# VH-VL binders against q9rc53r339to534: the designs that were tried, part 3

Target 1, 196 residues: q9rc53r339to534
Amino acid sequence: AQTHEFSNKLNTISGFLQLGKIDEAVDFIQKERKIQQEWIHFFIERVNDPTVSAVLLGKISQAQELGIDVDIDPSSQLLTPLQERQQELLVTMIGNLLENAFDALLASGIENKKIYISFTDMGDDFIFEVEDNGPGIPPQLMESIFEEGFSTKEGTHRGFGLALVKKAVHELGGAIFLEEGELGGACFVLTIPKHE

## First folded at step 2 (VH-VL)

Design e05 (framework fv_enfortumab)
Fold by ESMFold2-Fast, scan of step 2:
Structure e05 (fold): chain C 196 residues (1-196), chain A 120 residues (1-120), chain B 107 residues (1-107)
Amino acid sequence: as target 1 above (196 residues)
Amino acid sequence: EVQLVESGGGLVQPGGSLRLSCAASGFTFSSYNMNWVRQAPGKGLEWVSYISSSGRTIYYADSVKGRFTISRDNAKNSLSLQMNSLRDEDTAVYYCARHGYSKWYPFDYWGQGTTVTVSS
Amino acid sequence: DIQMTQSPSSVSASVGDRVTITCRASQGISNYLAWYQQKPGKAPKFLIYAASSLQSGVPSRFSGSGSGTDFTLTISSLQPEDFATYYCQQGHSFPYTFGGGTKVEIK
């Protein structure tokens, strides 16, 4: 994924240069460097768990490769220490929720693809939210999307890793909810108890 | 076939205790959040308590908080409600209800109910 | 807490009539609204979810509409088996709350 990211960045720079857009190429390089620094600073300050930070940064990078705009709510934080199993399963859940959003957006044909991420541990629970501006999940599919082997395509299973998320959140004593969000697509909310 | 069967209701004096049980079958009980809902004679429905699939997240209606305790035994596919310090106003039919995977489905399946009468 | 107000409290109608029941939330609940049917002496039955989606096995004469604060349940052609009390319920936030119920009597 890193090699593909570098190739894409080099291709973008090459594209600007081939079109004689020197100033645009320079701006791209400068903005990209600043964005990386701002993300690193945010995660150092707001997320105490290095593994969770690494996964989120990796997913943001993957989204950029896919042409998906990712915003994280600036009030987000995960400062409470995670137990080993909570960390392992939270990483799995984050990965599957974001992959679900990527798949839905890529399949949708929407031009301006967007994901919004929010997380907090200020209450009794860890709360993690992923929202997209895709077509959403029809209510009649609610039960089905959390079943093992569910697929929106015929043949090979793809599109939903939500059965893995349901299993993981169940093990941690939490819950997963599908809410209505501001972006108009799917909005998944995880709640995980801090204690026990 | 999803089934929920309540038991444990009966006549009890004010200040007494009762333990209600709900036996679940026809689905993977350990994967579902559960609720208790009650209905006083001739009155409407009132939500009482919620428990997550693992048992770690629990909510209570203000009217029962501190007196009722919800619990579950996933190995036995059983949900329980321990009711202490019972009052006349707790007289109701108590229903066990399954919570679906989203807030669009808070009570997708219901048991037949068990009657609790608090009277001297 | 979110208060749910149903209107009317009761309605009498003939077989074949169109019956409309309304439900109002004290604050915005988006489409986190369900409708339940309860026949005398029986447990409630899940009828409609997400304000307008019919539960499997529910006859097509039942329909729901609305979003935000105002919702309606419509029975397009009332049948004898539709004699029951109907409840709306918000799933937006805890504590979950129900409307007071609407009793439908067939004459």
Scores: ipSAE 0.007, ipTM 0.483, lowest interface PAE 12.2, mean pLDDT 81

Design e06 (framework fv_enfortumab)
Fold by ESMFold2-Fast, scan of step 2:
Structure e06 (fold): chain C 196 residues (1-196), chain A 122 residues (1-122), chain B 107 residues (1-107)
Amino acid sequence: as target 1 above (196 residues)
Amino acid sequence: EVQLVESGGGLVQPGGSLRLSCAASGFTFSDYSMNWVRQAPGKGLEWVSYISGSGSYIYYADSVKGRFTISRDNAKNSLSLQMNSLRDEDTAVYYCARVRYSSSWYGAFDIWGQGTTVTVSS
Amino acid sequence: DIQMTQSPSSVSASVGDRVTITCRASQSISRYLAWYQQKPGKAPKFLIYAASSLQSGVPSRFSGSGSGTDFTLTISSLQPEDFATYYCQQANRFPLTFGGGTKVEIK
């Protein structure tokens, strides 16, 4: 009961922030006594951009409702201010990578679904990593997954998501790559230069 | 050289006001969250207030909420604490402190100023 | 609020001794714990972050351990410059809170 109420409140906050209603989001957070302060503290203080923070909070709340365990690397931080276009595209990329992981896990039939998230801005780049313990990407499909309209008949990937991520990251002068991870599923890493 | 220098402390009567300043040098000030921490004579450390690098996120200890206001001027590399309605129990050395950027963790105060003394007494 | 309890409040020790200071959080703080050293009349000095990571420039005789609620700072071979008060601090949740301090005194 408290978990569902908490998730609905985070989705409301995410909605305000995605619509650019920052004052409304701040007001809502300040008035909600039952929101877990640990979650708000962790994301708001580690992510200076309120829109990115809200998207992450909303997606993690969604994962909990889907029965997916989410771990965030405790060293994660995103304290450097984002330029307007970087923020818009980063929000889109985070959303699509997490939706892709959700879809893969839900279609897999795996009982103990897990996602690992890591992000940092310590160097010259913003870096975002999303890893799941799903079936992963077959080597023969690794290049095709970033093509517009790509999907598998097995329904593990949507046709638009990863193509949008590749387009967005290239617009920012960055890169996306698929790495091997410790969870055994897909591991996507985004790099975005702080200065174009 | 990374440095924080506090100023603005002094003797004030109960109910009075003081404005503390912290001048930062040797680093990109806007990239770092800042804190005020105080220490009463012969006592331990007490966290007072936090402000994020952008200035968008601010937190206060319950004992000072509504009386103290933290602010920053990133163009001038300065942090401020406006202290209103001062009480005897606000008597302390006030330190400004920088939050560390870290690949392993953040939230630790890696650089501290030398402190400025505030005495609230009739 | 997360309450931080340090023990002991003071310890008398000799140069060369191993000194252990403990810090307990009233609820789990994962590894969001830092340790500081303060000498009389001086500002605190940063020693350890993330419970166990030693700050560059801090002597290797200092070490930290723990996770969740129970944490330890160890000085393996106490030196004359180590006589000071030590504080733990949690950064898991606002308000940020410090332990009450442990004074390491000469025997």
Scores: ipSAE 0.000, ipTM 0.457, lowest interface PAE 15.4, mean pLDDT 80

Design e07 (framework fv_enfortumab)
Fold by ESMFold2-Fast, scan of step 2:
Structure e07 (fold): chain C 196 residues (1-196), chain A 123 residues (1-123), chain B 107 residues (1-107)
Amino acid sequence: as target 1 above (196 residues)
Amino acid sequence: EVQLVESGGGLVQPGGSLRLSCAASGFTFSSYEMNWVRQAPGKGLEWVSYISSYGSTIYYADSVKGRFTISRDNAKNSLSLQMNSLRDEDTAVYYCARGTKYTYSGRYYFDYWGQGTTVTVSS
Amino acid sequence: DIQMTQSPSSVSASVGDRVTITCRASQGISSWLAWYQQKPGKAPKFLIYGASSLQSGVPSRFSGSGSGTDFTLTISSLQPEDFATYYCQQTYSFPLTFGGGTKVEIK
């Protein structure tokens, strides 16, 4: 397993980013050859929370290893400070939404797998969007995908990811929506109030 | 066809004001970052201001901070630059320029430009 | 601010020549550099992003290279329509800054 090694690398990157050491963070990433330096630099300017940055960079690296292209809307930003509980739950929600997209794309068998990410802290809410170019959610499943224990293959691969996201976002007073996106697959939008 | 058309330029005295507009067509305006870039006669390009897709993030060049205000109206597909306290050194052709979309390295590039509108500040 | 220095300021060349333009940043900017072409009286045209990625529709005779502080734009075989002024731009941090330009003119 390489999870401990990966976590240590993310901690090192987070440390450099927290200290404003852009060149050191970029140099470290270049030596690892897992995450593009352009991604590190984007997050330094657009995301003020080092933990959120580390998680997103880790997920982008994972996507690349899975043959999935990830694009982030260049207007994205997350500059408002997060409360400890907001950070904990947002990290969990981001992780589960991206893993859901990975699973959908890998199951689809398409060659040109893509994920689009957008986030903003404009106005009173944090808004986080994940869209894929997979097969999307069948209409008959749209109501059940957020239920605890939902799985398309009952008894063998029981998932809890989207149910966990719904629970987490509701705890923060927010909401999750399944919307139409431009890529033709699933499009999930989270809204989270900035102030409790 | 992507088009950006600037208007509002003209002759103004030092200390005066002008409002530039940029009309966008042929693309989903609300999905793109927008910029103003200027070019003084016989000189190179100078970035002036940036606005994110929904206006939540705005940046200015130090030379224009406190004097210029960038804004956008996504419902009308328009970008604006309000220029106050104009100086001789603000004389330039002002270009409306679109940021890129869907690339990890596409932030702050200018993939489409308008033809420009001329601002002359003269005493 | 990040200062961008281009050299040469001008170059006289003939059709078929290889032309190389250099751009230097005052600090490390990774590969976050774009190149533009501007013809007299016209708006700039986007050529290259990420130091080396060619924009769709740009002829393959154009190429970019470099990382950190030193970058180059190369035109492998100059064509009549390539006589223009070329600008580099760092996309690393605000304020965004351009090089002074390199004019490629007829010999």
Scores: ipSAE 0.000, ipTM 0.448, lowest interface PAE 16.0, mean pLDDT 80

Design e08 (framework fv_enfortumab)
Fold by ESMFold2-Fast, scan of step 2:
Formats: C-alpha cells, sequence, structure tokens
Structure e08 (fold): chain C 196 residues (1-196), chain A 118 residues (1-118), chain B 107 residues (1-107)
C-alpha cells in the first residue's frame, strides 16, 4: 500500500513535468513536504527528461523517509534527448541501482547512511553512477551479484535487481562496472551509448 | 595544446556595439558548454553568459540580458558574444571559459579588453 | 539570485602561515562550489570543485570544506607562489555568482 501510494505520487509529479507544468509540480512537492525545493530547481535546469527527473525526485523522497542522505554531484546533467526505449530502460536501471543501495544501507546497521549520485551525458555516452557508504560487495561475490535470483538476504526473493540492470544495459549496448568510490561502499557506474 | 583565444575587444562609445570571439583548439569543442566571464578594472569576477554544448540552453546575467547574445559554431570551433547598447559599466576584461562535465571553469582564455568610454 | 560573500577581503601573511578564507552563500547550495586562484594580470585558475575536491596537479596544502551555506578554503603552509586573489563560485543555479574575492598579500 505504501509502495502504491508512492507510485501514484511519482506519477503525478511526472505528469506535471511532462506537461511543462513546473509551478504545479513544485506546488505538489511542497505540499507533500518530502522533497526540497533545491532538488526540483536542479532537475528543471539540469535534466531535460521529465520522466528521469520524476524517478530521481521520487527516489530522493524515498531515501529521506528511510533516513538516508542523498547527495548529487553538482556537475551532473542529462540534457541530450533520450529515445523512448533508452528512457524506459534507464529509469528501470536507476530505480534498481538505488533500491539496491537502500537495501544495503538498511541491512548495514550504520547510523549515517549516505548515497552519492553522479550523471553526465558529455561525449558519446550517458553515464550514471550510484555510490553508497554501506559494507560494499565482497570480492568473491562480485561476479555472482549479476546472476538471476542471487541474494544474501535471509528469507527474501530480492535478487533480480542487478540481473535486470545487466540485461537492460546490454540491450542498449552499454556496460556496468563496480568501481572504487570514496564512500567505502558499493560504487556502480553505468554507461549507455547515445546512439547505436 | 588545449587552449582558448579571445579576440574582438577594443574601445567603443556608449551605445555602441562589439562582437567578441573565442577560438577553441586542442579539444572537441562540440562536447563542452561554454561561458563568458568578465572582470572590471580592479574588481572581481562576474559571470555574463552560458551556452550548452549543443546550443539548446542559453542563460544571461540580468545586467546584460536583452543587450548581449551568446552563440557558437561547433563546425568552426568558435564561441561568440554580440554586445549591443554598451554602457560604461560593461568596461572589463572578458574571458572565454570552458565548462565540461564538471560545471566549474577548467579552462580559461587570456582575456580580451573592452573599454566603453566617450 | 544567490549572493556569495567572502571574508576577509584581504589578508596579509608570511610564507609558512596557515591561511583560511571563508565563503558564505545567501541560500543552500549543497556542495556546488568551486574555488579559483588569480594572479595579477593572469586569467583565473581552477583549484577545487564540489567544495572539497582538489584538481589534479594542485598542491595538497590547498583544501576545501563545507556544505550548505558556509565554505572554507585553507592553505596549510603558504608558499611564495600562493600570493594571489582567491574566488569562490556557486554553480547550483543560474546566474552563476562569484564571491568578491580575497587577496592574499605579502606581510
Amino acid sequence: as target 1 above (196 residues)
Amino acid sequence: EVQLVESGGGLVQPGGSLRLSCAASGFTFSKYSMNWVRQAPGKGLEWVSYISYSGSYIYYADSVKGRFTISRDNAKNSLSLQMNSLRDEDTAVYYCAREGRLWYFDLWGQGTTVTVSS
Amino acid sequence: DIQMTQSPSSVSASVGDRVTITCRASQGIYSWLAWYQQKPGKAPKFLIYAASRLQSGVPSRFSGSGSGTDFTLTISSLQPEDFATYYCQQYKSYPYTFGGGTKVEIK
């Protein structure tokens, strides 16, 4: 039920942004009191795709409810128009990478949970990065985390998120990397070619 | 070498016009957003205008809006600033500055001087 | 518009001194702040981005800190080549705005 309500709010925000109703989107966000004005202004200026903006704003709101601090690299921008399929798969990948970070942080037991997001569309690729300050990925599990059904959580069937990201990025001719980050947790870097 | 070279500055009377140019070399110009930043004699830095790598997004400081026009020619690796209705307070060194993936100005030209005086 | 206020406007210092420059934004800018160094007669040179990240090739004696509205640039042990004017710049939103500058002068 909470997930359904969140989805409905995200759809409302996406709808306003898609129709170019920026003031209405801002008003809705202020009334819900879960997303800061600074975030909506950032996305209006730096992200050209309303659906991507809506997904990111929704995830930031969700992180706030979970007690997770989110910081976006201020150099981030996504101004190149996305093809319909690129948009669909990119929002799915963003959602899954952020859900993975939420799950890792909530399971970690640390008090100061943080996520760092960076994205750019300079050059020939869309690049999206998600880093957390959780426990990271053990070296022996790095290859298996992208397999369908993999999960380290007891009593859960949530192990398809990263496999879905791998499938989606391969469909777009891109790549996903697990890199070293400054926060000490998992750092995923996603690259998607702008053109086939 | 990676460089930006400004030109077109000079002495002009109030109400006059000048066109500044910035020639880019040593990098793929079409991949970078560009800015103009000015500095009046003995004063600090003031941002003037921004143009995205594609030319689709353009912004101006309120002090120059309606008088200045920024443009770019990616085929010629050049950035321009058309300055109309010039005022005394537009007297400054004008810098061409590159803004890539990181929004900070990582490459600057040496500047070209504009003097607006009767 | 976001106003950027630097303090002090000038500081007299000797080689080896620790120099601290502050920059305050009139509203929250997260970490969206850069620091530049300008020597007399020269174009500005980029030093720090995202409030604390040092550009490759910039000496480690330079460091930046802060978030939100209050930011600091520190030079831990001033060298002769560091005498210059330093500017902060917010890049959260247009218009981009610079601080008034802090001139680091020989004592």
Scores: ipSAE 0.006, ipTM 0.450, lowest interface PAE 15.6, mean pLDDT 81

Design e09 (framework fv_enfortumab)
Fold by ESMFold2-Fast, scan of step 2:
Structure e09 (fold): chain C 196 residues (1-196), chain A 123 residues (1-123), chain B 107 residues (1-107)
Amino acid sequence: as target 1 above (196 residues)
Amino acid sequence: EVQLVESGGGLVQPGGSLRLSCAASGFTFSSYGMNWVRQAPGKGLEWVSYISSTGSTIYYADSVKGRFTISRDNAKNSLSLQMNSLRDEDTAVYYCARQYYGKGSLYYGMDVWGQGTTVTVSS
Amino acid sequence: DIQMTQSPSSVSASVGDRVTITCRASQGIRSWLAWYQQKPGKAPKFLIYAASSLQSGVPSRFSGSGSGTDFTLTISSLQPEDFATYYCQQAHSFPPTFGGGTKVEIK
């Protein structure tokens, strides 16, 4: 479960980023989470929403603690203003997709765990993509992973939260795709239409 | 109709400077990322620089980083490339090209190109 | 940087022929590949994006296929206006990189 203290720290980071206090945000994040300076600079330059930046930086820090290597596509950007509901649902979807990738990688037992993230907003849609190098999704489960209440019989794993992601993206008029990725694992792509 | 027109090319000595311009018409210039792509005589295409629709994100090829500066003026529908410390190997036709965004906002390619402006760096 | 390798560098063909050009990426780029046509003295023309999607106004004799690292451009029945140099370009990550080109010449 996420603690209230963690949420307060994310709000502090969000505040620094919104005020353009780059050095203070960098110092705070490095001290608390040991995040690399280049990640902080990347997000300040390329993500105009402080809440989205804070969530992504928090997830990257969590991945580091779990021994997971994270790469972000260098062309990624999210500069178009998000509507309040789009932001709320997007941060929830990002959280669930990254938790899904973490769970799959930790369950896989592989030593070189990798996640690839890409996001863009330059066309008609916001696009967000998460890919891992885990075992992927078996063909027989591709339809059921989006059903509410899905879990495996081998353990009491919840259905990755993908039913919530599917519901959220459809509320925004978008879509979620499960694609074949180059890392050999699962690849989820979200598309969300832009609105004024 | 959608059009890009380059200007500013010419003959220049090694170590010299040139400023290229690209005039856009027929589309909402402020909604698109823009690229500079060059082609040396008899050679293939080489990407040079990118600038986002707002001008806040800029990238350069390693071969020109620190020497070239890309900029845009959305009020005037214009793109510029300031080229300093020019070298013989910068000799090329320089094209400005509009970033193509399909559904999904991925960098699918470049759908609209100018006719190019020739830059010759020679002693 | 992702290296793009085109084969062959030149292909000799006659009007009506089927022409196939290949492009190989040094690492997986999914379907994020574009194809361009360039005639002598002219700017490149955008033909295909996302490996297989034809740009509006491009004749149906052009088709693209492939994913991951291996891609092909096919012209099913070559026309006189198709004699040109063709370039692939990966759109997966910065910097964008182009193949070396394939010149389609009269046999």
Scores: ipSAE 0.005, ipTM 0.457, lowest interface PAE 14.8, mean pLDDT 80

Design e10 (framework fv_enfortumab)
Fold by ESMFold2-Fast, scan of step 2:
Order: C-alpha cells, then sequence, then structure tokens
Structure e10 (fold): chain C 196 residues (1-196), chain A 118 residues (1-118), chain B 107 residues (1-107)
C-alpha cells in the first residue's frame, strides 16, 4: 500500500512534468507532507534527469521509513543531460552507495542515523557524494571493501555493492574514493567525466 | 538555544587582511551549510560566500572571488572568512548565517563590523 | 545572476493599515524565495520560505504569495513592531541574491 502509493505519486509527478504541466505538478507536490514536498520540489528544479530524480526520491523515502534522516546540500544540481549509459550506471551507483549507508547505520545501533548527500555538474565532472554518521570504515578494510564478494565476519554489511560501484565508475572513466567523513562516518565520492 | 556569534571585525587599511570567525552552538553544526552575508552602512543585504556542510562545495560572490576564503572546522563548530586585499567597498557588517533546508537563512549571527579606511 | 527588484523602496503607513510589498525576479525562480525582516541595528529575522510558507512563531498577519517571477509580501493589519525594512531573497541558484529592501515607516 505504502510502496504502491509512493510509486503512483512519482508516476503522477513525472507525467505532469513530461506533459509540461508544471503548475499541476507543483500543486500535487504541495498537497503532500511538508518535508517530503520540499525534497520533491528541490529535485524537480535541480535534477533534469527524471530517472535519477525518481531513484533519489525513492531512496530518500526508503531512508525515512528506516528511521534515517537524509539531508541534501542545497547547492546540489544535475542539470547537464546524461548520456544513456551514464544515466544507467549513475542510477546503479547511487542505489548501491545509499544501500551500503543504510546497512551500516542499521547495523551500528546508532540512535540518530544521518546521511548527507551532495552532487554537482558545474565543473568538468559529475560529482556525487554520500556521507553517513555511522562508525566509518576501519583503515584495515579500506583496500578490500571494493573487492568482489567482500564481506566481514562481524557484521551484516557486505561489500558487494561497492564492488559494483567501482566497476561502474571505472567503465565511465571516473573514480571513487573514500574520504574522512565530517559526520564521523564513511564518505564516498564519485567523479564521472561529463563528456566522453 | 541555537546561536551564531561572529568575531574578528575591526578597522583595517586598504590592502590589509582580516579573519572573521563564527562560533556555532545549540545545534549539530556539521549538518548545515553556512553563509556569509554583508551589509554596507545604510545599504541592503549582499550575499558573500557559501560553504556546504562537508566543506567540499564553496561559492563566492564575484566581488570577493580570489580575495576571500571561506572555511569551516566541524570539530570546533566554527566558520571562518579570511579576507585579503581589502578594499573600501568591503566596509560592512558581516553576518554568518545557517542555511536551513534548501537555502533560506535561519538563524543569523549578530554581525561583526569591518571598516576599511584609507 | 538573478536580479531581485523590490517595490516600493519605502512606504509610510499607519497602525492597522494593509501593507503590500512586491518582489520581482529577472528570471523564473519557481517558489524558491524567502522574506526577511530587519530592524535598525539588528540582524535580519526570517519570516517566510518557499514564497508562501510562514515560519512558526511569525504572526498570521504576515503572508506571502507568488511564483515564477512575481512575489508579494502582505501585512494585513500593521502593528507598531512591524516598522522595519523587509528583504526578499532567491535561493534558486548561486549567487544568492537579495532585493534592495522596502522600508516600512510610520506616517
Amino acid sequence: as target 1 above (196 residues)
Amino acid sequence: EVQLVESGGGLVQPGGSLRLSCAASGFTFSYYSMNWVRQAPGKGLEWVSYISSSGKTIYYADSVKGRFTISRDNAKNSLSLQMNSLRDEDTAVYYCARAYKFGWFDPWGQGTTVTVSS
Amino acid sequence: DIQMTQSPSSVSASVGDRVTITCRASQGISTYLAWYQQKPGKAPKFLIYYASSLQSGVPSRFSGSGSGTDFTLTISSLQPEDFATYYCQQYYSFPRTFGGGTKVEIK
């Protein structure tokens, strides 16, 4: 019921936008709860790719249901048209990075779970960042976390998703790196060349 | 109580430098993007600079680009603005402000006065 | 850059008056507009976001409307504490830009 309603709402919004009915799309969004309508409106204005918008909105909705607070850098944008393959792989990478953050936070037992998302296309690259306030990644595991089939004996977290992200970003001529998180957890940064 | 407190303002000669600081308390500083906004005597508000919550995304007004550097220290709950090559037109009250949600400013600090005088 | 134009620059009004302030963007900004109130010697105070959403604790006599390029702030029945300068601000794109301000002063 919940998931069916959510998908129907996204389809309705996408339909209005595809038909150029911006006022109707905005009116529909404004009838939703305040926090969710603010996110949806931001994505519609700042992300020109409907598929990427739908995936991000879906993941944010999933995070809310899991009790995870998601915040997005207000300067974020993806306004440059994506090539078909860039879109397919970016969607896959976004999904896997966010699912890995969900798993880490849920396994951690942290009460106030937080994810921060940032993205931009203002330079020569598409840049996408996911940061959480979980326990982070031990230095001993930083090399192995991107290996195929990686898992840890002590946790429910598996590195399958990160291996897929590394393959996808490499195919696009980009890079993924793990940075020190300012929230105290993991911080993954994707860079993808805009052209090529 | 959510608070922002600026410091570091003063009188400086043209071509000089000042570093402004903004101390945050009462909220999780690392969750929010921060801005500097200035107001010249008797004039309106002018946005100066933005820094994302992580510190990785930074924007400047064209009038200060290349001269001012915004930075933050999330461990110290502190925002900074390094101002170099100051000009008479940089004379203003400088406010730090938290960006809430997608970019409106709440709260604002009390402001710190910078006077550039020849 | 998106330029924000406010009108009027000043308005003289009496307690109980309806005051209307307009703000025009040089390009479409959807509803990404905030309104602030500033009293002399004080930092600005946030009033309204997304063009029409009133911040909790702000009196209901304040209201905002508009979308795209044309926006309005209305004070339905001016009170003594409402004499101040009001600013609109777009947060659709960088650089962030403010209107020139509208000073509401006692007649």
Scores: ipSAE 0.005, ipTM 0.492, lowest interface PAE 13.1, mean pLDDT 81

Design e11 (framework fv_enfortumab)
Fold by ESMFold2-Fast, scan of step 2:
Structure e11 (fold): chain C 196 residues (1-196), chain A 120 residues (1-120), chain B 107 residues (1-107)
Amino acid sequence: as target 1 above (196 residues)
Amino acid sequence: EVQLVESGGGLVQPGGSLRLSCAASGFTFSSYSMNWVRQAPGKGLEWVSYISTSGSYIYYADSVKGRFTISRDNAKNSLSLQMNSLRDEDTAVYYCARGSYRTLYYFDYWGQGTTVTVSS
Amino acid sequence: DIQMTQSPSSVSASVGDRVTITCRASQGVSSWLAWYQQKPGKAPKFLIYAASNLQSGVPSRFSGSGSGTDFTLTISSLQPEDFATYYCQQAKSYPLTFGGGTKVEIK
């Protein structure tokens, strides 16, 4: 679901942020039609990891192109430094959870597509939540979406991303949960220990 | 309302066999993994067996592996446990328990239990 | 197998007391830990999942904490209906294992 063009934009933003070139990253983002000033300001103030910021901003831009409204809980923050492996796997998990939500919403045909994102590091864990207002995970598929993560056989399109998320969160000593959300669709919650 | 009703318990001699059943109602049975959990008199809970929604994935506690067989019939909304080569230590209340939507490994609803007594 | 050890095996308490129950895993289970309540003659009831999240309908006086190997269940102000046996359960790997239980008794 990421195009070559989109991947190149994320790499450029991530590069600026990793080099501490925050002003250049902001200027690059501001030139994109889909990314709003409010998001840029939010991430500068509340997310201290440049790579996580770049991925989330890129996914918000992609969602807007797909006609999906994205809201981030205003109390969200990620100010605790991530270890290199935590950052790498969290970025992968965020990408796969949001791609899963995009696919579900686009397949649903629902008119007013919505995604809600929340994250916090105020406790002993990094917590990341993605909720959509789609049809939810079909009950018949609920078990299989995670079982593929324990199989040696390659998964199909629908289960592949979530299997990778379960594997990644397990490596970090964390957990993933499918919960009842406020929007009526799927609600995935990741918990990752700050220290193992 | 979610309901799970166990049956088939009773008194059996060591080396004997029993088949337990669990009748599910109030939810889409085929959408949930199912488990058997037992509790010996005055003792704690012990997980016995798991079966996935489709029946394709099955796991057993080492204490019952090779003697017990879990199965399900989604058309009849029923779960079964075939118990062979029963031993004194199998004496317990056996609970039918549903796997939670939050994760496959938690038990969000339980039946009332059926008592199995293995004694001469 | 991951062994789950609960402490104490029993605790005597009065209505209004703060009760703390601990659960220790022999290996790291991250946050894959649930708590159950069992009243005499009844089936267990699901209370807490992922170490700290209350199941819908569970009173706010119940709380869970911990990660890795050490976990705690707290009842902030014990009520008459809370006298029961409490079990922790790890959900990290098969075989699924429960703690030995902690009985909360009337003083």
Scores: ipSAE 0.000, ipTM 0.444, lowest interface PAE 17.6, mean pLDDT 80

Design e12 (framework fv_enfortumab)
Fold by ESMFold2-Fast, scan of step 2:
Structure e12 (fold): chain C 196 residues (1-196), chain A 121 residues (1-121), chain B 107 residues (1-107)
Amino acid sequence: as target 1 above (196 residues)
Amino acid sequence: EVQLVESGGGLVQPGGSLRLSCAASGFTFSHYSMNWVRQAPGKGLEWVSYISSSGSTIYYADSVKGRFTISRDNAKNSLSLQMNSLRDEDTAVYYCARTGYWSGYRPFDYWGQGTTVTVSS
Amino acid sequence: DIQMTQSPSSVSASVGDRVTITCRASQGISKWLAWYQQKPGKAPKFLIYDASSLQSGVPSRFSGSGSGTDFTLTISSLQPEDFATYYCQQYNTFPYTFGGGTKVEIK
């Protein structure tokens, strides 16, 4: 299935990065996923956790497949080592925030779909931001969108992944904020303490 | 097909109580926030109350705060409005309305036909 | 509370006419504005969301525009079924507030 194939490719990329085989990782991604080489270099230089790198590269590939343009803030970095649980939950949160953005953009009918990503670890916290140019969220709904069962699609049985993100970030002693973005859509900011 | 059907309206004396119900069908009720909106005879629309999908977040218009209680039963696909200490100015048609999805948010994309509440001596 | 002022309160028009209805918010509401159509004795029908996005199934002769505090609903070529009362509604903040309505009547 595409999910199994994708997971296998992601594991291969993660394996190359963990072994320091940067050239092999770049060649694999460029050949199989058609991701731009510049982005591969960016992640190798700026993200110290191979699993987080693999997930982000995979999501960029998925966005490209869906016709969504993704930009990453060039000052982004994630160089501080993650604890095992922080890594697991951060990967889950990144996945759900990006899938949320994909769903919002695809359902909206917007022609020129864009996502902006930013992350930093220069202070006391890990900070991760995802912004889209979709329809956005009215300020009065900011609390309600994190409740279980909230749905992004008419007729679907799946709940909105933001409830899972809020649960995960709370477990790490962090917070999630909804800001007004410059792209005109939703802007989610995650903060995770390095030490709790 | 999405359907919302209100019931429970009637004639009541000032200071009395009524309980309105809204039966939902044709969609996954537990995934949507719900609202009550009213309209006095010959007047415009007035939002009354909001309840989130899980029931954890609730808001009321100042005119009804402390007198009305909104609730939902997701297992039964039903929304309720308990109205206490009713006043003449509460006389209106009460509509049940669904809030649409987050991605393409629609504040009241589907409405019931309404149920009439008349507060008079 | 955000006050929504709608004008005119009523307008007389003929089939084929262009009709414009204005809605003003007492403070900035960005794009968080919806329009509804209500016929006598019936529940309101959802027309437009996010100031300018047409709800699926609504005829293309309806359009919305504006942002911030000033908004307009336009019906480019009025049809017999369009004679109704129209309401704007802000959903930027609770409490949700509606305009007073504009009745579009046959001339």
Scores: ipSAE 0.043, ipTM 0.639, lowest interface PAE 6.5, mean pLDDT 84

